# VHH binders against Uncharacterized protein AF_1994, part 9

Target 1, 207 residues: Uncharacterized protein AF_1994, of Archaeoglobus fulgidus (o28285)
Amino acid sequence: SVTVGHTTVYYTNVPDAKAEVLAGYLQEEFGFTSDTDILLSMSGNEYEVRIPSSYSSPSEVEESFKVYFALLASRVSEEVFFGSPVKLVLVTHQNDELFAVKNQYSFEKAGRVFVYFKGVDREQAFNLANYLESLVGENYDWDVIFEQSEGVYHVVPFVGINDASELTPEMENSYQSMATELEDVLGGDVVVHLVNFEGYEVAAFEG
Below, E stands for the ipSAE of ESMFold2; O stands for the ipSAE of OpenDDE; V2 stands for 0.75 times the mean of E and O plus 0.25 times the DockQ between their complexes.

## First folded at step 4 (VHH)

Design a11 (framework vhh_8fcz_2; at its last look DockQ between E and O 0.74; V2 from the best seeds 0.00; counts 0 for: pae E 2.1 > 2)
Fold by ESMFold2, look of step 6:
Structure a11 (fold): chain B 207 residues (1-207), chain A 118 residues (1-118)
Amino acid sequence: as target 1 above (207 residues)
Amino acid sequence: QVQLVESGGGLVQPGGSLRLSCAASGRTFSYYAMNWVRQPPGKGLEWVSGISSSGGSTTYADSVEGRFTIIRDNDKKMVYLQMTSLKTEDTAVYYCAKSWGSRTYDYEGQGTQVTVSS
């Protein structure tokens, strides 16, 4: 096993160095203040990471946490395991499964703007990340999903509003301008979808 | 990692009001439900209030319901506790904490002292 702070990783079929990187990554990510035992294994080409929590049943896991956990799987895949397939499993302290996700996206970033992408080139994801960082600055935390379907780029920033009634004219103008500018940046049709932190779309802007 | 800094505590007369603030940093703030917990003199931690990640659902301990209001601002990464009708039994160090399972709280701040005296 390997320990960083309060995070101990018990592992099989995984190099010591990767287990140590995972331990440090999860300690920093979750900020555990009590001793926490993580199980790490590899089967075939997939890493499985079991992360304990104090939830006692699947229904107790908040939707926003499930959204976060899914994004985390993609970051762990990219930053710890060089893009390898990753399954994250949220468990009870008795190691009973509550919720599981596999990484769905590749991951690119500029500053603290994180772009989770699928069906687009890494260069396009990098261009999107840099564009967004240029708007908000290098110290702004922003999670954004980026996909292409049926010839249209879908840019999906997570935002701090819950429904369309919270949109101001300034916000509408800013996101409409973003959608229009992104058509030049990405070289195609763009829709910007604002989602809340539970993953529900609250507005959309066509370029 | 979410880093939490509490402020706004002080000395207040019974029946008075006070607003506590919690400044958060880190990317994950908006994905977590947030809570206020407190430690009265000579006692363990007790839960005071919670608010869902979206801010749409709030909960309160029986002892504070109707007197305290929890609010969050995800754009500014802030949590507030508006306290009114304060009583001497509200004296405690107050901590802001993220939810990580039912009534298991993760916090690193030094807290903010609230003293309700005479």
Scores: ipSAE 0.472, ipTM 0.762, lowest interface PAE 2.1, mean pLDDT 89
Fold by ESMFold2-Fast, scan of step 4:
Structure a11 (fold): chain B 207 residues (1-207), chain A 118 residues (1-118)
Amino acid sequence: as target 1 above (207 residues)
Amino acid sequence: QVQLVESGGGLVQPGGSLRLSCAASGRTFSYYAMNWVRQPPGKGLEWVSGISSSGGSTTYADSVEGRFTIIRDNDKKMVYLQMTSLKTEDTAVYYCAKSWGSRTYDYEGQGTQVTVSS
């Protein structure tokens, strides 16, 4: 096993260096203050990371945590395992499965703007991240999903309002302008979908 | 990682009001449900109130229902507890905590002391 801070990774069929990077990554990500045991294994080309929780059943796992966990799987894949497939499993302290996700996205960033992308070029994701960072600065935490279907680019920023009743005219104008400007940045039709942190769509704006 | 810093406590007389603040840092704050928990002198921890990640739902312990209001501002990474009609039994150190499980809470800081006495 390897330990960084309060995070200990137990691993089989994985290089020591990868286990150590994972331990440090999860210590920073979760900020564990109590000793936490992570199980890491590999089957074929997929890494499985089992992360313990105090949940006792799948129904207790909040929708927002599932959203977060899916984004985390993509970042772990890119930043710890250099793009290799990853399955994150949330488990009880007895190692019983509560919730599992596989990485769904590749990952790019500019400052603290994190872009999770699929079905688009990495260069397009990089350009999107830099554009968004230019709007908010290098210290603003922002998660954005970016994908393409049927010739339309879908940009999905996570926003701090719960539903459409909290939209201000200033927000509406800003995101409408963003959708229009992104058509030049990305070179195609764009729809910007605002989602809350539970993954529910608040509004959509077409460029 | 979510770092949490509580403030806003103090000494008030019964029937008074206080607004507690919890300042968060870190990317994951907005994805977690947030809670206020308290520890009265010589007693164990008790859960006080919870708020969903986007603020769409709130819950309260029976002892504070109708007197306390929990609010969050995800853009500012803040959680607040507005306390009214304070009673001597509300005297405690108050902590904000992200939910690890439905009834288990992660907190670490010093908390903020609320003392209700005449």
Scores: ipSAE 0.656, ipTM 0.827, lowest interface PAE 1.0, mean pLDDT 90
Fold by OpenDDE, look of step 6:
Structure a11 (fold): chain B 207 residues (1-207), chain A 118 residues (1-118)
Amino acid sequence: as target 1 above (207 residues)
Amino acid sequence: QVQLVESGGGLVQPGGSLRLSCAASGRTFSYYAMNWVRQPPGKGLEWVSGISSSGGSTTYADSVEGRFTIIRDNDKKMVYLQMTSLKTEDTAVYYCAKSWGSRTYDYEGQGTQVTVSS
């Protein structure tokens, strides 16, 4: 086992160095203030990371947390395991599975903008991240999914609204302009999908 | 990691109002349901109110229902608790906390003291 802060990683068939990096990464990510045991194992070419929680049943796990957990899987894959497949498993303190997810995106960031991308080049993801970073305030964090389908770039920022009626005219104009400008940045058709933190689309803007 | 800082507490007479604020840091704030909990003198921690990650759903303890209102601003990473018709039994240290389950909350702030007294 290896311990960083309050995070102890128990591992088998994994290099010590990777376990240590994971321990530090999760300590920083979750900010554990009490002793927390993480289980790290490898099945085939996939790393499995079991993370305990205070949830007692799968139905207690919020959809927004599932979204977060899924994004975390992608980040852990790239930032801890250098792009290797990762399965994150949320478990009870008794090691019962609550929720599991595999990494599905590559990850790129610019400042506080995190772009999770699939089916597009890292260069495009980087361009998107930089563009968005230039638009957001210095204290604003932004998670964005970035995909391409049938020649159309889909930019999916997570936003804190639940209904289109919550969009002000100013917000609508801003996102419309973003969609238009992104067509120049990315060199193709763009649709911006506003998605709430539970993963539901609220509005869409075509470039 | 998310750090939480509570403010807005104070001394108020019964029937008065206070507005508590919770300032959050870190990028995971928007993905968590947030709560207000309180610890009355000589008593254990008790849940007061909760709000979903998007703010679309709110819940309240029976003891504060109709008197307290929880709101959040994900853009500003803020959670608020508007308290009205305050009672002496509302006296407590108030904490904001992210959810780790239906009955477990993660809070690290110092809390803010609310004292209701005539």
Scores: ipSAE 0.582, ipTM 0.800, lowest interface PAE 0.6, mean pLDDT 93
ESMFold2, look of step 5: ipSAE 0.436; ipTM 0.733
ESMFold2 (binder alone), look of step 5: mean pLDDT 81; pTM 0.826
OpenDDE, look of step 5: ipSAE 0.498; ipTM 0.768
ESMFold2 (binder alone), look of step 6: mean pLDDT 82; pTM 0.830

Design a12 (framework vhh_8fcz_2)
Fold by ESMFold2-Fast, scan of step 4:
Structure a12 (fold): chain B 207 residues (1-207), chain A 119 residues (1-119)
Amino acid sequence: as target 1 above (207 residues)
Amino acid sequence: QVQLVESGGGLVQPGGSLRLSCAASGRTFSYYAMNWVRQPPGKGLEWVSGISSSGGSTTYADSVEGRFTIIRDNDKKMVYLQMTSLKTEDTAVYYCAKDFGSRYYFDYEGQGTQVTVSS
């Protein structure tokens, strides 16, 4: 096993160096202050990372945490395992599965703006991250999904409003302007979809 | 990672009002439900109130229902507890905490903020 801070990774079929990087990554990500045991294994080309929790059943896992966990899987894949497939499993203290997710996205960032992307150019994701960081500054934490379907770019920022009734005219104007500007940045038609932290879409703006 | 720092406590007379603040740092704050819990002198922790990650749902302990309001500002990474009609039994150290029932709950309670209700 390997320990960084309060995070100990127990591993099989994985190089020591990878286990150590994972331990440090999760210690920084979760900030554990109590000893936490992570189980890491590899089968074929997929890494499985089991992360314990105090939940007792799958129904106790909040929707917002599932959203976060899915995004984390993509970051772990890219930043720890060189883009290799990753399955994150949230487990009970007895190591029973509560929720599992596989990485769905590649990952780019600028400052603290994190872009999770699929079916688009890595350079376009990097350009999107830099554009968004220029709007909010280097210290603003922001998660954004970036996809393409049927020739349209879909930019999906996670926002702090619960539903469409909380949109002000100023917010609507700002996101409409963003959608329009992003068509120039990305080189195609853009729709910006605002989603809340529970994963529900609250509004959409076409460029 | 999220660090939590409570503030806003103090000495207040019965029937008074006070607003507690919880300042968070770290990326994951907006994805966690947040709670206020309190520890009266010489007693264990008591859950007070909870708010969902998007702020759309709130819950309260029976002892504070109608007197306390929990509010969240994800852009500023803040959770507030607006306390009105304070009673001597509300005297406690107040902590903000992630998901009640998650292993993260106890790991992220900070120094707390002391609320004393007395004449």
Scores: ipSAE 0.448, ipTM 0.720, lowest interface PAE 1.9, mean pLDDT 87

Design a14 (from p5z with Y100F F103K Y105S E107P; framework vhh_8fcz_2)
Fold by ESMFold2-Fast, scan of step 4:
Structure a14 (fold): chain B 207 residues (1-207), chain A 121 residues (1-121)
Amino acid sequence: as target 1 above (207 residues)
Amino acid sequence: QVQLVESGGGLVQPGGSLRLSCAASGRTFSYYAMNWVRQPPGKGLEWVSGISSSGGSTTYADSVEGRFTIIRDNDKKMVYLQMTSLKTEDTAVYYCAKGFGSKYSSPYDYEGQGTQVTVSS
């Protein structure tokens, strides 16, 4: 096993160096203040990472945490395992499965703007990340999904409003301008979809 | 990486008001439901209130219903507990914690250093 801070990774069929990188990554990501045991294994070409929680049943896991966990799987795949397939499993203290998710996206970033992408070029994702960072600065935490479907680019920023009733005219104007400007940045038709942290779409803007 | 720091506690007379603050640092704050939990002198932890990740849903323990209001500001990474009509029974160290449950449970137990509230004349 390897330990970084309060995070100890127990591993089989995985190189020591990768287990150590995972331990540091999860210590930084979750900021554990109590000793936490992570189980890491590999079957075929897929890494399985089991992360304990104080939940006792699947129904206790918040929808927003499931959304976060899915995005985390993509970052762990890219940043710890060089793009290899990853399955993250949230478990009870008894190691019973509560929720599991596999990586779905590739990942790029600029500052603290994180872009999760599929079906688009990495360079386009990099350009999107830099554009968004230019609007909010290097210290603003932002998660954005970026996809293409039938010649239309879909940009999906996560926002702090619950539903459309909280959308102000200033927000509407800002995101409409963003959709229009992104058509030049990305070189095609763009739709910006605002989603809340539970994964529900609250508004959409066409460029 | 989420660090939670509580503040705003103090000495207040019965019937008074206080606002507690929980300042978060780290990316994941906006994805977590947040809770306030308290520990009265010589007692165990008691869940007080919870708020969903977007702020659209709130819950309260029966003992504080109608007196306390939980609020969050995701842009500032803050959670607040507005306390009114304070009683001597509200005397405790108050903690903020990630996760949402009917008890004080969260995925990672309570996090933070706590802030002391003393209600006494």
Scores: ipSAE 0.487, ipTM 0.752, lowest interface PAE 1.9, mean pLDDT 87

Design a15 (framework vhh_8fcz_2)
Fold by ESMFold2-Fast, scan of step 4:
Structure a15 (fold): chain B 207 residues (1-207), chain A 119 residues (1-119)
Amino acid sequence: as target 1 above (207 residues)
Amino acid sequence: QVQLVESGGGLVQPGGSLRLSCAASGRTFSYYAMNWVRQPPGKGLEWVSGISSSGGSTTYADSVEGRFTIIRDNDKKMVYLQMTSLKTEDTAVYYCAKGSYYRSYFDYEGQGTQVTVSS
């Protein structure tokens, strides 16, 4: 096993160095203040990371936490395992599975703007991250999904409103302007989709 | 990595009002349901109120329903508890905590904020 802070990783079929990087990454990510045991294994080319929780059953896991966990799987894949497939499993104190997700995205960032991307090139994701950081500053935490379908770029920022009734005219104007400007930044047609932290779409804006 | 710091407590007369604040730091705040819990003198922890990650759903303990309002501002990483019609029974140290209200265990840290309701 290997320990960083309060995070101890127990591992099988994984190099020591990767277990140590994972321990440090999860200590920083979750800020554990109590001793926490992480189980890490590898089957084929996929890393499985089991993370304990105080939940007792799958129904207790909030939808928003499932969204977060899916994004985390992509960051762990990119930043800990250098793009290797990763399955994150949320478990009870008894190590029973509550929820599992596999990484779906690659990852880029600028400041604290995090871009999760697929079907686009890394340079486009980097340019998107820098553009968004220029709007909000280097200290604003923001998660954004970025993908392409049928020749259209889909930019999916997570926003702090629950539904369309909370959209102000100023917000509508700002996101419409963003969609238009991003067509120049990305070099193609763009749709900006606002999603809430449960992953439901609130609104969409075409450039 | 969510760090939580409570503030806004104080001494207030019965029937008075206070607004408690919880300042969060860390990226994951917006994905967690947030709660207020309290500990009266000599008693265990009591859940007071909860709010979903997007703010679309709120829940309250029967003892505070209609008197307290929980709100959050994800852009500012703040959770608030607006307390009205305060009673001596509301005297407690108040903590904000991440997690769902249906759980009996909440992850919280820090010293909380003291609310004293007395004449």
Scores: ipSAE 0.510, ipTM 0.764, lowest interface PAE 1.9, mean pLDDT 88

Design a16 (framework vhh_8fcz_2)
Fold by ESMFold2-Fast, scan of step 4:
Structure a16 (fold): chain B 207 residues (1-207), chain A 119 residues (1-119)
Amino acid sequence: as target 1 above (207 residues)
Amino acid sequence: QVQLVESGGGLVQPGGSLRLSCAASGRTFSYYAMNWVRQPPGKGLEWVSGISSSGGSTTYADSVEGRFTIIRDNDKKMVYLQMTSLKTEDTAVYYCAKGPFGSRYFDYEGQGTQVTVSS
């Protein structure tokens, strides 16, 4: 095993160095203040990471946490395992499975703006991350999904409003301007989709 | 990467009110349900209240329902516990914790803030 802070990784069929990087990554990600045991294994070319939680049954896992966990799987794949396939499994303290996801996105960032992307160039994702960071500064936490479908770029920022009734005219004007400006940044038609932290779409703006 | 810091505790007379604050740092706060739990002197942890990630759903322990209100502000990364009609039995160290909505089993707790209800 290997320990960083309060995070101990127990591992099989994985190099010591990878286990240590994972331990540090999860210690920073979750900020554990109590000793936490992570199980890491590899079969074929897929890494499985089992992360304990205070949940007791699958029905207790909030939709917003499932969204977060899916995004985390993409970051762990890119930042810890250098793009290798990853399966994250949320488990009880007894190691019973509650929820599992596999990485779906590649990942780029600028400051604290995190871009999860597929079906687009990494350079386009990098340009998007830098554009968004220029709007909000280096200290603003933001998760954004970025993909292409039917010749249109879809930019999907996660926002703090729960539904369309909370959308203000100021927000409408700002995101409409963003959609228009992103057509120059990305070089094509853009739609910006606002989603809440449970993954439900609140509004959409065409550039 | 969520750090939690509780504040707002103090000494208050029975029947009084206090507002506890939990300040979060880190990017994942808005994805977690948040809870308040407390530890009375010489007793174990007791769950008090929970709030969903959006703030749209709340739940309370029977002992505090109607007296306490949990609120969150995701933009400011804050959770509050508004306590009214305080009783001596509410004396405890109060912690905010991320975890399942309404669950008594928690995976992260802050440092705590002391509430003393005494005449």
Scores: ipSAE 0.319, ipTM 0.636, lowest interface PAE 2.4, mean pLDDT 87

Design a2 (framework vhh_8fcz_2)
Fold by ESMFold2-Fast, scan of step 4:
Structure a2 (fold): chain B 207 residues (1-207), chain A 118 residues (1-118)
Amino acid sequence: as target 1 above (207 residues)
Amino acid sequence: QVQLVESGGGLVQPGGSLRLSCAASGRTFSYYAMNWVRQPPGKGLEWVSGISSSGGSTTYADSVEGRFTIIRDNDKKMVYLQMTSLKTEDTAVYYCAKGFGSRSYDYEGQGTQVTVSS
């Protein structure tokens, strides 16, 4: 096993160096203050990471946490395992499965703007991250999904409003301007979809 | 990761009011449900209130329902507990705690002391 802070990774079929990087990554990500045991294994080309929780049953896992866990799987894949397939499993104290996700996105960032992308090239994702960071500054935490479908670029920022009733005219004007400007940045038609932290779409803006 | 710092406690008379604040740091705050839990002198932890990640759903222990209100501001990364009609049995150290459900939580730090005394 290998320990960083309060995070101990127990591992099979994985190099020691990767287990240590994972331990440090999860210690920073979750900020564990009590000793926490992570189980890491590899089967074929996929890494499985089992992370304990205080949940007792699958029904207790909130939708917002499932959204977060899916995004985390993509970051662990890219930042710890250099793009290798990853399955994250949330488990009980007894190591029983509560929820599992596999990485679905590649990952780029600028400052604290995190872009999870699929079906677009990395340079476009990097350009998007830099554009968004230029709007909010280097210290603003932001998660954004970026995909292409049927010749249209879909930019999906996670926002702190619950539903469309919380949209102000200033927000509407800002996101409409963003959609228009992104058509120049990305070189094609753009739709910006605002989603809340439970993954529900609040509004959409066409460039 | 989320780091939490509680504040706003103090000494108040029965029937009084206090507002507790919990300042969060870290990217993941908006994805977690948040809870207030308390520990009266010489007793174990008691769950007080919870709020969903979006703030759209709140829950309360029977002992505080109608008297306490939990709210959150995801842009400011703050959770508040507005306490009214305080009773001597509300005396406790109050902690804010991240959780993935109403009663699944990871409580934090030193808390903030609330003393209700005549």
Scores: ipSAE 0.533, ipTM 0.780, lowest interface PAE 1.6, mean pLDDT 89

Design a3 (framework vhh_8fcz_2; at its last look DockQ between E and O 0.58; V2 from the best seeds 0.00; counts 0 for: pae E 2.2 > 2)
Fold by ESMFold2, look of step 5:
Structure a3 (fold): chain B 207 residues (1-207), chain A 118 residues (1-118)
Amino acid sequence: as target 1 above (207 residues)
Amino acid sequence: QVQLVESGGGLVQPGGSLRLSCAASGRTFSYYAMNWVRQPPGKGLEWVSGISSSGGSTTYADSVEGRFTIIRDNDKKMVYLQMTSLKTEDTAVYYCAKGWGSKSFDYEGQGTQVTVSS
């Protein structure tokens, strides 16, 4: 096993160096203050990472946490395992499975703007990340999903409002302008979908 | 590294009011339910109040229901506990904590002392 801070990774069929990188990554990501045991294995070409929690049943897992966990799977895949397939499993302290996800996206970043992308090339994701960073600055945490579906680019920023009644005219104007400008940046039709942290769409703006 | 900082505690008389603050950092704040827990002198941790990640749902321990109000501001990454009608039984160190289900909480700060003295 390998320990970084309060995080201990027990592993099979995985090089020592990868297990240590994972331990450090999860210690920094979660900020564990009590000793936490992570199980890491590989079967075929897929890494499985089992992360304990205090949830006691699947119905207790909050929707916002499921959204976060899904994004984390993509970051772990790219940053720890260099794009290899990853399955993250949320477990009880008794190692019973509560929720599992596989990485769905690659990612690019500019500052603290993270773009999780699928079905678009990395240069487009890089251009999106830089554009968004130019709007909010290098120290703003922002998670954004970026994908193409049915010939349309879909840009999905997570936002701090819960429903459409919280939109101001200033927000509407800003996101409409963003949608229009992104058609030039990305070279195609764009829809910007505002999503709250529980994963529900609040509004959409066509470019 | 500490990512939660509590403040706003102090000495207050029974029947008084106090507002506790918790400043958070990092990208994960808006994805988690948040809680206040407290540790009375010589006792273990006691859950006080919780608020969902969106702020749309709040819960309270029976001992504080109707007297305490939990609020969050996801844009500023803040959690507050507005306390009124304070009793000597409310004397404790108060911590904010990330929620991980069944009231098993990870707290990271030093807490803030609330002392209610008659």
Scores: ipSAE 0.472, ipTM 0.753, lowest interface PAE 2.2, mean pLDDT 89
Fold by ESMFold2-Fast, scan of step 4:
Structure a3 (fold): chain B 207 residues (1-207), chain A 118 residues (1-118)
Amino acid sequence: as target 1 above (207 residues)
Amino acid sequence: QVQLVESGGGLVQPGGSLRLSCAASGRTFSYYAMNWVRQPPGKGLEWVSGISSSGGSTTYADSVEGRFTIIRDNDKKMVYLQMTSLKTEDTAVYYCAKGWGSKSFDYEGQGTQVTVSS
């Protein structure tokens, strides 16, 4: 096993260096203040990472946490395992499976703006991340999904409002301006979709 | 490293009000449901209130419903508990806890002491 902070990774058929990088990554990601045991293994060409929780059954896992866990799987794949397939499994303290997810996106960032992308160039994702970081600064935490469908770029920022009734005129004006400006940044038609932290769409703005 | 820091407790008379604050660190705060739990002197943990990740739904223990209000500000990474009509039985150390809901009493931080007495 290998320990970083309060995170101990137990592993089989994985290089020591990879287990240590994972331990440090999860220690920083979750900020564990109590000893936490992570199980890491290989299943075919896929890394499986089992992360314990205080949940007792699948029905207790919030939808918002499932959204987060899916995004985390993509970051672990890119930042720890060099883009290799990753399955994250949320488990009970008894190691019973509660929820599992595989990586779906590639990942790019600027400051604390995190862009999860699919079907677009990495350079476009990097340009998007830098544009968004220029609006919010280097210390603003933001998750954004970025993909292309049917000739249109879809930019999907996660926002703190639950539904359309919480949209202010300032928010509407800001996101409409963003959609318009992004058409120049990305070089095509853009739709900005606001989603809440449970993954439901709140509003959309066309450039 | 500390992820959640509670504050705002103190000594108040019965019928008084207090607002507790929980300051979070890290980018994951907005994805967690947040809860307030309390531990009265010499007793176990008691769940008090919960709020969904985007603030769209709130829940309360029967003992505090109508008197306490839970609020969150995801941009500031804060969760608050507004307490009114305080009773001596509300005396406890209050903790904020992430993600487990009413099914598990799991808390973080040092807590903040609330004492209701004349």
Scores: ipSAE 0.583, ipTM 0.806, lowest interface PAE 1.2, mean pLDDT 88
Fold by OpenDDE, look of step 5:
Structure a3 (fold): chain B 207 residues (1-207), chain A 118 residues (1-118)
Amino acid sequence: as target 1 above (207 residues)
Amino acid sequence: QVQLVESGGGLVQPGGSLRLSCAASGRTFSYYAMNWVRQPPGKGLEWVSGISSSGGSTTYADSVEGRFTIIRDNDKKMVYLQMTSLKTEDTAVYYCAKGWGSKSFDYEGQGTQVTVSS
């Protein structure tokens, strides 16, 4: 086992260095303040990371947390395991599975803007991240899904609104401008999809 | 890191009002439902109120329904608890906590003392 802060990673058939990096990563990510045991194993080419939770049943896990957990899987894959497949499993303290997810995206970041992308070039993801970071500032936390379909770039920022009616005219103008500007940044047609933290689309803006 | 820091507690008379604040750190705040819980003197932890990650839904314990209001600002990473018509039985240390429901809470702060007394 290896311990960083309050995070202890128990691992089998995994290099010590990876376990240590994981321990530090999760300690930073979750900010554990009490001793927390993580289980790390490898099955085939996939790393499985079991993370304990205070939840006692799957129904207690919020949809927003599931979204977060899914995004975390992609980040862990890229930043801890150098792009190797990762399965994150949320478990009870009794090691019963509450929720599991595999990494789905590659990952780029600029400041606190995180771009999760697939079907697009890493360079484009980087350009998107930089554009967004310059727009909102270095201290703004933002998760964004970035995909391409049929020649159209889909930019999907997670936002704290549940309905389009919550958008102010200023917000609408800002996101519309974003869509337009991104067409120049990315060199193609762009649609910006506002998605709430539960993963539901609430509005869309075409460039 | 995710940190929660409560503030705004104090001494008030019955029928008075008080506004608690919870300052959160870390980039994961918006993905968590947030709660206020409290620990009365000599009693266990009691759930008070919850708010969804986006703020679209709120819930309250029966004991505080109609008197307390929970609000969050994800841009500022803040959660608030507006308390009105305070009662002596509302006396407790109040904590903000991540999670949803009445059984599973993750709170790290030191809490803020609320004392309702004549």
Scores: ipSAE 0.260, ipTM 0.622, lowest interface PAE 1.5, mean pLDDT 91
ESMFold2 (binder alone), look of step 5: mean pLDDT 81; pTM 0.827

